# Ledger of designs, part 2: VH-VL binders against Isomaltosyltransferase (ctsY)

Target 1, 124 residues: Isomaltosyltransferase (ctsY), of Sporosarcina globispora (Bacillus globisporus) (q8rqv0r968to1091)
Amino acid sequence: VEYEAEFGVQSGVSTNTNHAGYTGTGFVDGFETLGDNVAFDVSVKAAGTYTMKVRYSSGAGNGSRAIYVNNTKVTDLALPQTTSWDTWGTATFSVSLSTGLNTVKVSYDGTSSLGINFDNIAIV

## First folded at step 12 (VH-VL; from x5 with heavy chain D30R)

Design z1
Fold by OpenDDE, look of step 13:
Structure z1 (fold): chain C 124 residues (1-124), chain A 122 residues (1-122), chain B 109 residues (1-109)
Amino acid sequence: as target 1 above (124 residues)
Amino acid sequence: EVQLVESGGGLVQPGRSLRLSCAASGFTFRYYAIHWVRLAPGKGLEWVSGISWDSGSIGYADSVKGRFTISRDNAKNSLYLQMNSLRAEDTALYYCAKDLWYRKYSYGMDVWGQGTTVTVSS
Amino acid sequence: QSVVTQPPSASGSLGQSVTISCTGTSSDVGGYNYVSWYQQHPGKAPKLMIFYVSKRPSGVPDRFSGSKSGNTASLTVSGLQAEDEADYYCSSYAGSNNVFGGGTKLTVL
């Protein structure tokens, strides 16, 4: 199941369509400053450990975002540099989710770096 | 190969106009902010002007505001600098430089041309 | 327009470390992490050495490092090599503009 970043709950960011290769109707851009974040409501039928993917573009260099689940930081997700801003990469992480609704937030916090374009997250 | 090539420099008298061009190749020009930066003899680098990918954000140094106009043609992969009312202090080597980012924030300029020389003298 | 200050000159011996400061205000260097450093050899175009305060572009040796505290950014060149002799400029985002420091001539003794 994919969740498009442009449909997430956004803070400090904007959306765009000016780069090729995004999924959905657009992507989140301007994701580059402390406090910026995009949050998703993610529902699962059973509690457990899930693999999640973040689809992104990072043309300027190696980026990083903090991942929060239900208001708890779970990891600093490395986002290796992509070939260009028209090229999209996928970063993966494991996360424990509770039965029912969870909030997954991709955030620029004090450990994060660089601006990125954010396309979607997916549960595998 | 990623490359920027400036042209249009020359010798002009004060008060005259000159138009510089910058031709880009080897990267997706239309998605990056581009800047003009100049180096005057015996001085340091000075940011002159910058333009975002969509031309929606344009900035000028106070020293050139009202006299210079930056523009771009994405179809031609080109950047321009229209310089009017030129002054002796505008004498410099003018570089065009690609920014790492495409929006209003400048991460840094990772690709530079070799520059074109502008000399303003009576 | 913002004024960003660098020492006009710096020097160090081969193999040693040297640090170049770049001091601005809360409206530029202190206000943003968009600080970059450039190396320029005579007759050559500037080369990006550090961006986003401390990030190195591909191909730049790890002898070059960047940091920031308050309104002052710093470029440190460790294990000085003869080829490191050059002019170094800091740059910062400054609202609607970009600004360069005055430049530092680094001499390797």
Scores: ipSAE 0.018, ipTM 0.704, lowest interface PAE 4.8, mean pLDDT 91
Fold by ESMFold2, look of step 13:
Structure z1 (fold): chain C 124 residues (1-124), chain A 122 residues (1-122), chain B 109 residues (1-109)
Amino acid sequence: as target 1 above (124 residues)
Amino acid sequence: EVQLVESGGGLVQPGRSLRLSCAASGFTFRYYAIHWVRLAPGKGLEWVSGISWDSGSIGYADSVKGRFTISRDNAKNSLYLQMNSLRAEDTALYYCAKDLWYRKYSYGMDVWGQGTTVTVSS
Amino acid sequence: QSVVTQPPSASGSLGQSVTISCTGTSSDVGGYNYVSWYQQHPGKAPKLMIFYVSKRPSGVPDRFSGSKSGNTASLTVSGLQAEDEADYYCSSYAGSNNVFGGGTKLTVL
């Protein structure tokens, strides 16, 4: 299941279409300053370990973002440099989710670096 | 091949004007902030001006503010510097340089041209 | 009026390390992580060595490293080689403009 970043709850960021290759109707940019985030309500039928995929562009260099689940930080996710701002990468990690509703947040916190463009997440 | 080529330099008298051009190729020009930087004999590098991908953010060094105007034409992959009221201290080699980022001219200049020389002398 | 200060010269022997400082204010070097370093050999265009305080562009050797503490950024060149002899400039974003330091001539002894 995919969750488009432009339809998440956005804080400090904005939706744009100025680069090709995004899914849905746009992507999030302006994601570059402490406190910027996008939050998603993710519902799963069973508690357990899921694969989370983050689709992003990081054309200037190797970036990173903090991932929060239910207000608890679960990782600092590396976002390796993409070839350009039109090129999209996918970063993948394992995440534990509770039965029912989970709040998943992709955030720029004190350990994050570089501005990125953020397209979507997928939970598998 | 990523390339920036400056042109329009020359000899001019103080008080006159020049327009510099920078032609970009080998990358998607409209996706990046661009700079003008100059190198004066004996003085080192001086940042002159910068412009974001969409011209929404523009900056000038205090030494040129009010006299120089940066602009870009994304359809022509071109950057410009209109230089009015030229002074002797504007004599320098002028570089065009591509920023790593598009939203601000702030991350660093990863591709440079070879420069065009402006000489302001009586 | 932003001013960023570098020492005019620095030197080190082959194989040693040299650190070049870049001192600004809380309005530039201290206020942003937008500090970059450039190497320039005579007659050549500058080359980006470090950006975002400490990140290396692809193709820059790991002998070049950057850091920042307070209002001072630093470029460290370790394992000095003859080709490292060049002018080095720092640059910092300052809110609406960028400012270069005055440059440091690095001599390899």
Scores: ipSAE 0.271, ipTM 0.790, lowest interface PAE 4.5, mean pLDDT 90

## First folded at step 13 (VH-VL; from z1 with light chain N98L)

Design w1
Fold by ESMFold2, fold request of step 17:
Order: structure tokens, then C-alpha cells, then sequence
Structure w1 (fold): chain C 124 residues (1-124), chain A 122 residues (1-122), chain B 109 residues (1-109)
């Protein structure tokens, strides 16, 4: 299941369309201040380990973002440099989710680096 | 080849104006913040001005604020510096430089031109 | 306008390490991760060596490293080579301005 970043709950960030190749109606940028984030309500039928895919662009260098599940930080996800701000990568990691509703947050915190453009997440 | 080429420098009397241009090629100009930086003899590098990808954020060094105006034309891949009320201390080699980011002129300048010389003297 | 301060000169022998400091305030070096370092050889345009405190652009050798603590950023050049002799400038974002340090002339002995 795919969740577009521009339809998540945005805190300190904004939706933009100034680069090609995003899915949906735009992407999110403006990760500049600690605590800037996008949050998603992710519902799963069974507790277990899922694969989370983050689609992003990081044109200046190797970036990173903190991932939170239900307000607990679960990883600092590496977002390797993309060829340009018009090209997109996918970063993948395993995440444990509880049955039913989970809040998943992609956040710029004290261990995060660089501005990145955030397109969507997928939970599989 | 990624390239920035400055032009418009010259010898100018104090109090007069010049307009510098910077032509970009080999990269998508509208995706990046751009800077003007100058190098005066004996004074090292001095940041002059910067402009975000959409001109929504613009900054000036205190030494030029109110006299210089930065602008860009993304359709022409061009950056400009209008320099009014020129002073002797504005004498320098003026560089155009591309930032790594588009939202702010803050990450660092990875591509530089060779510069255009401005000399302000009577 | 914010000011950042570098030593005017530094030196080291071939194969050794040199660290150049860049001291600002909580409103620039200490307040943002937008610190970069430039190398400039005589008659040439500056070259970006480090940005975002510690990241290297593609093509910059890993013997160049950056860090900061509090209001002071540092460039360390290890394994010094003759071609490292140049002027080095730090820069920092300062809220609306970018500021350069005064530069450090690095001599390789």
C-alpha cells in the first residue's frame, strides 16, 4: 500500500511540484528545522514485520531521515544521493507494525542530514 | 560541460553603475540557488549576494545592501547583478557560483565561473 | 553582519595532518549545519571541499574531513601532499546572509 507524502499530515514542511518524476499531485520538501515531519496513518490486518519503501530525491548528497512508528524512533534511514533533484531513489527497510492503526512518521531530527524531497512511502 | 560564464565587468568611476551577467550551461539552472562572490586584492573571498531557485529568498552582504540587486531569469539560464553607487571598495573579481541546493543559498558552491573584473577608480 | 574567524596561516609537513579552525557564533556556525570549506590555488576559482559541516562532494579525497563543536568548525587535511598548498576559506549560513572567513594560507613544508 502506497501513501503519498503530500496527503500525509505535514508539520513544518510543504508540498511542491518544481521537480519532475513525483507520483500523485506533488512531493514534500522543506525539511529544515528539527522536528519537521510527515505523518501517515497506516492500518495493517496483522501484527508483523513489513517492508517499508521510501521514495525520495537527494540531489546535494547522501541524506537521512528518522522513522518513527507510534512515536518511537525505529531507525535513521539512509537516503543515498540521487543523480539530480529530478531523479528519485527508493530506500527500503523492515518495520514492525501492530495490528490495526499505526502512526508512521518521516522526520528530520538531530541525527538527520540534508534537505531531501519526499514523494511517498509504501508498506508491503 | 557544466559551466558558468560571467560578463559585464570593466573600469567604472565611483558613483556609477554596472550590470553583471552570468550565463549557465550544462545543468538545469532553475533547480539551484546561485551566488555572487567577490575576491578583492588582499581581502579574500567575500559573499555578495544569493538567490533561491524561484527568487523567493534573496540575501545581500551588509556592504552592498541597498546598492546591489540580484536577479535571475530561469528561461534564459541567466543570473544578474545590478551594481549601483559603486565605490572603490567594490573593486574585485566577481564570481558567479552554483549552490548544491535550490531552497536556500546555504549548502555550498560546487560550480564557479572564472569571474569578471570590476575596477572602480577615478 | 556575522563574522567567522580563521587563522591567517597554517603549515604542516608532507604526510602529516593540519587542522584549520573556523569560529563563529550560535547565530551561524553554531546555529546551522550549513558550513562549507573551499580550496583556492593562485589564479584559480575556489573549489568546494566540504559542505554541510562534514560531507565531501564527489571527487574530493577522503583525507579532507570536516567537523564542528559548538561554534567552531574544523577542516582537517591528513596525509598532506604538495598540491594541498593553497588558501582555504570556510563559510557559514547566518540566517539571511552567507559569510566567509578571512582565509587561511596553508603551507606544505
Amino acid sequence: as target 1 above (124 residues)
Amino acid sequence: EVQLVESGGGLVQPGRSLRLSCAASGFTFRYYAIHWVRLAPGKGLEWVSGISWDSGSIGYADSVKGRFTISRDNAKNSLYLQMNSLRAEDTALYYCAKDLWYRKYSYGMDVWGQGTTVTVSS
Amino acid sequence: QSVVTQPPSASGSLGQSVTISCTGTSSDVGGYNYVSWYQQHPGKAPKLMIFYVSKRPSGVPDRFSGSKSGNTASLTVSGLQAEDEADYYCSSYAGSNLVFGGGTKLTVL
Scores: ipSAE 0.297, ipTM 0.802, lowest interface PAE 4.4, mean pLDDT 91
Fold by ESMFold2, look of step 17:
Structure w1 (fold): chain C 124 residues (1-124), chain A 122 residues (1-122), chain B 109 residues (1-109)
Amino acid sequence: as target 1 above (124 residues)
Amino acid sequence: EVQLVESGGGLVQPGRSLRLSCAASGFTFRYYAIHWVRLAPGKGLEWVSGISWDSGSIGYADSVKGRFTISRDNAKNSLYLQMNSLRAEDTALYYCAKDLWYRKYSYGMDVWGQGTTVTVSS
Amino acid sequence: QSVVTQPPSASGSLGQSVTISCTGTSSDVGGYNYVSWYQQHPGKAPKLMIFYVSKRPSGVPDRFSGSKSGNTASLTVSGLQAEDEADYYCSSYAGSNLVFGGGTKLTVL
């Protein structure tokens, strides 16, 4: 399942359409300051380990973002540089989710670096 | 458990009014657009109305414009449909459905209630 | 008035594939990627099977797939199983409204 960043709960960020190749109606930008985040309500049928994919653009260099599940930080996800702001990469990691509703947050916290454009997440 | 529970259906005569309610639980209601969709005997699914997370965008099917009013109360996790000037063709099972999106477009309705039956008949 | 057309019925043998079409215009199915597919068993609420033309929600088997070409979206069900027998509806954004197709009754032979 894909969750578009523009329909997450946005804090300190904004939705934009000024770069090609995004899914949905836009992507989230302005994602560069401590405390900026996008939160999603992710529902799964069974507790277990899922693959989370983060689709992003990082045209200025190697970025990173903190991932939170149910208000607990689960990783600092590396976001390798993309060729340009119009090219999109996918960063992947394993995530443990509880049955039913989970709050998944992609956040700029004290260990995060660089501004990025954030398109979506997928839970597989 | 993620739930939507519709209520307020019943048997009513043509020209009368009903108000439907939809109570949401198990998810953050204010993050999502919500829709009313109805299933009439022999007719299949028909989208009735949708409302964005902040009530800033509202849509109605042509068949109900001017007669039905959708609203939401995010503090009460509730969606409403005021149905005025009811007609026989409004007879249906009315579903409340949560969209994956929060504004006027629809990505898909991933959570549905069990519906409340409206019967408009003399 | 926007109209999205599905065949009223479709059938396939157990283990085979079936494709259900959803045909609109350049103002709806052809103009936007906001196409979704729903499965409905008798007496049950609809279940989202495909959204954004081709994406599967969590828990939907990969034997369900979606695609679009021109003004026609398609749902393909491969490896048909008895439980796939249901009504299937497409939905599309139509410029100001959402519209559903008329539904397709899928029979598994």
Scores: ipSAE 0.006, ipTM 0.542, lowest interface PAE 14.8, mean pLDDT 85
Fold by OpenDDE, fold request of step 17:
Structure w1 (fold): chain C 124 residues (1-124), chain A 122 residues (1-122), chain B 109 residues (1-109)
Amino acid sequence: as target 1 above (124 residues)
Amino acid sequence: EVQLVESGGGLVQPGRSLRLSCAASGFTFRYYAIHWVRLAPGKGLEWVSGISWDSGSIGYADSVKGRFTISRDNAKNSLYLQMNSLRAEDTALYYCAKDLWYRKYSYGMDVWGQGTTVTVSS
Amino acid sequence: QSVVTQPPSASGSLGQSVTISCTGTSSDVGGYNYVSWYQQHPGKAPKLMIFYVSKRPSGVPDRFSGSKSGNTASLTVSGLQAEDEADYYCSSYAGSNLVFGGGTKLTVL
């Protein structure tokens, strides 16, 4: 299931459509400084380990974001540089989710790097 | 080939005006912030002005505020610098430089033109 | 406007390492990670060597590295080569503007 970033709960960011290749109706931009974050309500039928995918563009260089699940930091996700701002990459990691509703937050914290464009997350 | 080409420099008297242009090619111009940076004789690089991709964010150095105006035409892949009330201290080689980013923060200028010379002298 | 300070000159022997400092305040170098370094040879346009404190653009040798501690950013050039002789400038975001350091002339002995 994919969750579009432009429909997430946003703080300190904006949305745009000025780059090609995004999914949904747009993407999140202005994701570039401390405190910026996008949160999603993610529901799963069973507790367990899932694969989370983060679709992003990082045309300037290698970026990173902190991933929080239910207010607990689970990883600092590396976001390798994309060819341009019109190209999108997908970073993946394993994440533990509880039965029912989870809050997944993609955040710029003290360990994060560079501005990125954020398109969506997917839970598999 | 990614390229920036400045033009419009010349010799002018103090108090006069001059308009610089920067022509971009080889990259998607509208996706990036662009800056003017100058190098005065015997001095170092000085940031003059910057403009975001959509012109929504503009900045000026204190030394040029109220006198210089940066603008861009994305349809023409062009950057401009209107320089009014020129002073002797504005004498410099003026570069236009492409930013890695498109918003208000500078993530580094990865493409530079060869510059156009502005000389302000009585 | 913020003032960012670099040593006017630095020198090192071939194969050695040299570090150039870029000292600002908590409002610029110390407050943001938007610190870049540029190399400029005589009669040439500046070249981006480091951005975001420590990141290298494609094509820049790993002999060039960047770091920051407190209000001071540093560019380290290891394994000095003759071609490294140039002017080096740091740049930092400063509230709403950009600021360059005064530049450092690096001489390779």
Scores: ipSAE 0.310, ipTM 0.818, lowest interface PAE 2.4, mean pLDDT 94
Fold by ESMFold2, look of step 14:
Structure w1 (fold): chain C 124 residues (1-124), chain A 122 residues (1-122), chain B 109 residues (1-109)
Amino acid sequence: as target 1 above (124 residues)
Amino acid sequence: EVQLVESGGGLVQPGRSLRLSCAASGFTFRYYAIHWVRLAPGKGLEWVSGISWDSGSIGYADSVKGRFTISRDNAKNSLYLQMNSLRAEDTALYYCAKDLWYRKYSYGMDVWGQGTTVTVSS
Amino acid sequence: QSVVTQPPSASGSLGQSVTISCTGTSSDVGGYNYVSWYQQHPGKAPKLMIFYVSKRPSGVPDRFSGSKSGNTASLTVSGLQAEDEADYYCSSYAGSNLVFGGGTKLTVL
């Protein structure tokens, strides 16, 4: 299941279409200020460790974003530079999810770097 | 291959106007914020103005507010600076510079033109 | 009306290191990670050496490094070479404006 960034709950960010290659109807950018984020309600049938992936673009350099699950920081996800703002990469991380609903956030916090474009997040 | 080319500089009298142009090639112009930066004789670099990819965020140095207007035409890959009410202290080499980012003119200017000279003298 | 301050000059011998400071306020250098450094040789356009405080663009040697502490950003040039002799400018985002420091003339002795 893929969660399109433009349909997540956005705080301090915005949906745009000015770069090619996104899925769905757009992508999210504007991760500029501490606490800017996109949040998703991710539901799983069983508690356990899941691999998730983020599809992103980072045309200015090697970026990073914090991942929060249920308001607890899980990792600083490295987002290596992409060739351009129209080129999309995938970064993966492991996360423990509880049975039922989990709130997963892609966030700009004090350890985050650069602007990035965020396309979607998925369980793999 | 990535290139910015300024034009429209010249010698003008105080109080007159000039319009500078910057032509971009070799990259997707609409992906990036763009700046005007000037270098005056005997002085260092001074940021003049910046404009986001969609013109939604525009800034001016205090020294030029109300006199200069930045604009861009993404269909023509062109940036402009309308300079009104020119003063002697506006005499400088004017550079066009591409930012690494598109939403704000803030990350750093990775590509610069060669500049166009504006001389304001009676 | 933001102001950032650099020393007007700096010097070092071949092979040594030099650090150039860029001091602002909590509204610019201290408030954002949008600090960049430029090298300018006479008659040439500026070249971006460092952005986002400490990141190097492709093609910039790793002897150029950047850092920030509080309201002061620093450019360190190690292993000084003759071609490093140039003017160096910092810049910082300041909310609605971008500001340059006054520049530092680096002399390689």
Scores: ipSAE 0.037, ipTM 0.699, lowest interface PAE 6.9, mean pLDDT 87
Fold by OpenDDE, fold request of step 17:
Structure w1 (fold): chain C 124 residues (1-124), chain A 122 residues (1-122), chain B 109 residues (1-109)
Amino acid sequence: as target 1 above (124 residues)
Amino acid sequence: EVQLVESGGGLVQPGRSLRLSCAASGFTFRYYAIHWVRLAPGKGLEWVSGISWDSGSIGYADSVKGRFTISRDNAKNSLYLQMNSLRAEDTALYYCAKDLWYRKYSYGMDVWGQGTTVTVSS
Amino acid sequence: QSVVTQPPSASGSLGQSVTISCTGTSSDVGGYNYVSWYQQHPGKAPKLMIFYVSKRPSGVPDRFSGSKSGNTASLTVSGLQAEDEADYYCSSYAGSNLVFGGGTKLTVL
């Protein structure tokens, strides 16, 4: 299941369509400073380990974002540089989710780096 | 090839105006912030002005605020610097420089032109 | 407007390491991670060497590194080579403006 960033609960960010290759109706831009985040309500039928994919663009360099699940930081996700701001990469990691509703937050915290464009997340 | 080419420099008297241009090629101009940076003789680099991709964010150094106006034409891949009320201290080599980013925060200027010289002298 | 200070000169022998400081305030260097370093040879345009405190653009050797502590950012050039002799400038975001340091002339002995 994919969750478009432009439909997430946003804080400190904005949405745009000015770069090619995004999915959905747009992407999150201005994701570049402490406190910026996008949160999603992710519901799973069974508790367990899932694969999360983060689709992003990082034209300036190698970035990173902190991933929070139910208000607990689970990882600092590396976001390798993309060829340009019109190209998108996918970073993947394993995440534990509880039964039912989970809040997944992609956040710029004290360990994060660089501004990125954020397109979507996928839970597999 | 990513390239920036400045033009419009010259010799002018104090109080006069000059308009600099910067022509960009080899990259999607409208997706990046662009800056003017100058180097006066015997001095160091000085940031003059910057403009975001959509012109929504513009900044000026205090030394030029109220006298200089930065603008861009994304359709023409061009950056401009209208310099009014020029002063002797505005004498410098003026670079245009591409930012790695397109919004208000500068991530660094990764592409520079060769500059155009502005000399203000009576 | 913010003032960012660099030593006017620095020197090191071939193969050695040199560190250039860039000292600002909590409103610029200390307040943001948007610190960049530029190398400029005589008669040439500046070249971006470090951005976001410690990131290297493609093509910049890893012997160039950047760091920051408090209000002071630092550029370290290890394994000094003759070609490293140049002027080095730091820059930082400062509120709504960008500021450059005064520059450091690096001499390779």
Scores: ipSAE 0.262, ipTM 0.804, lowest interface PAE 2.7, mean pLDDT 93

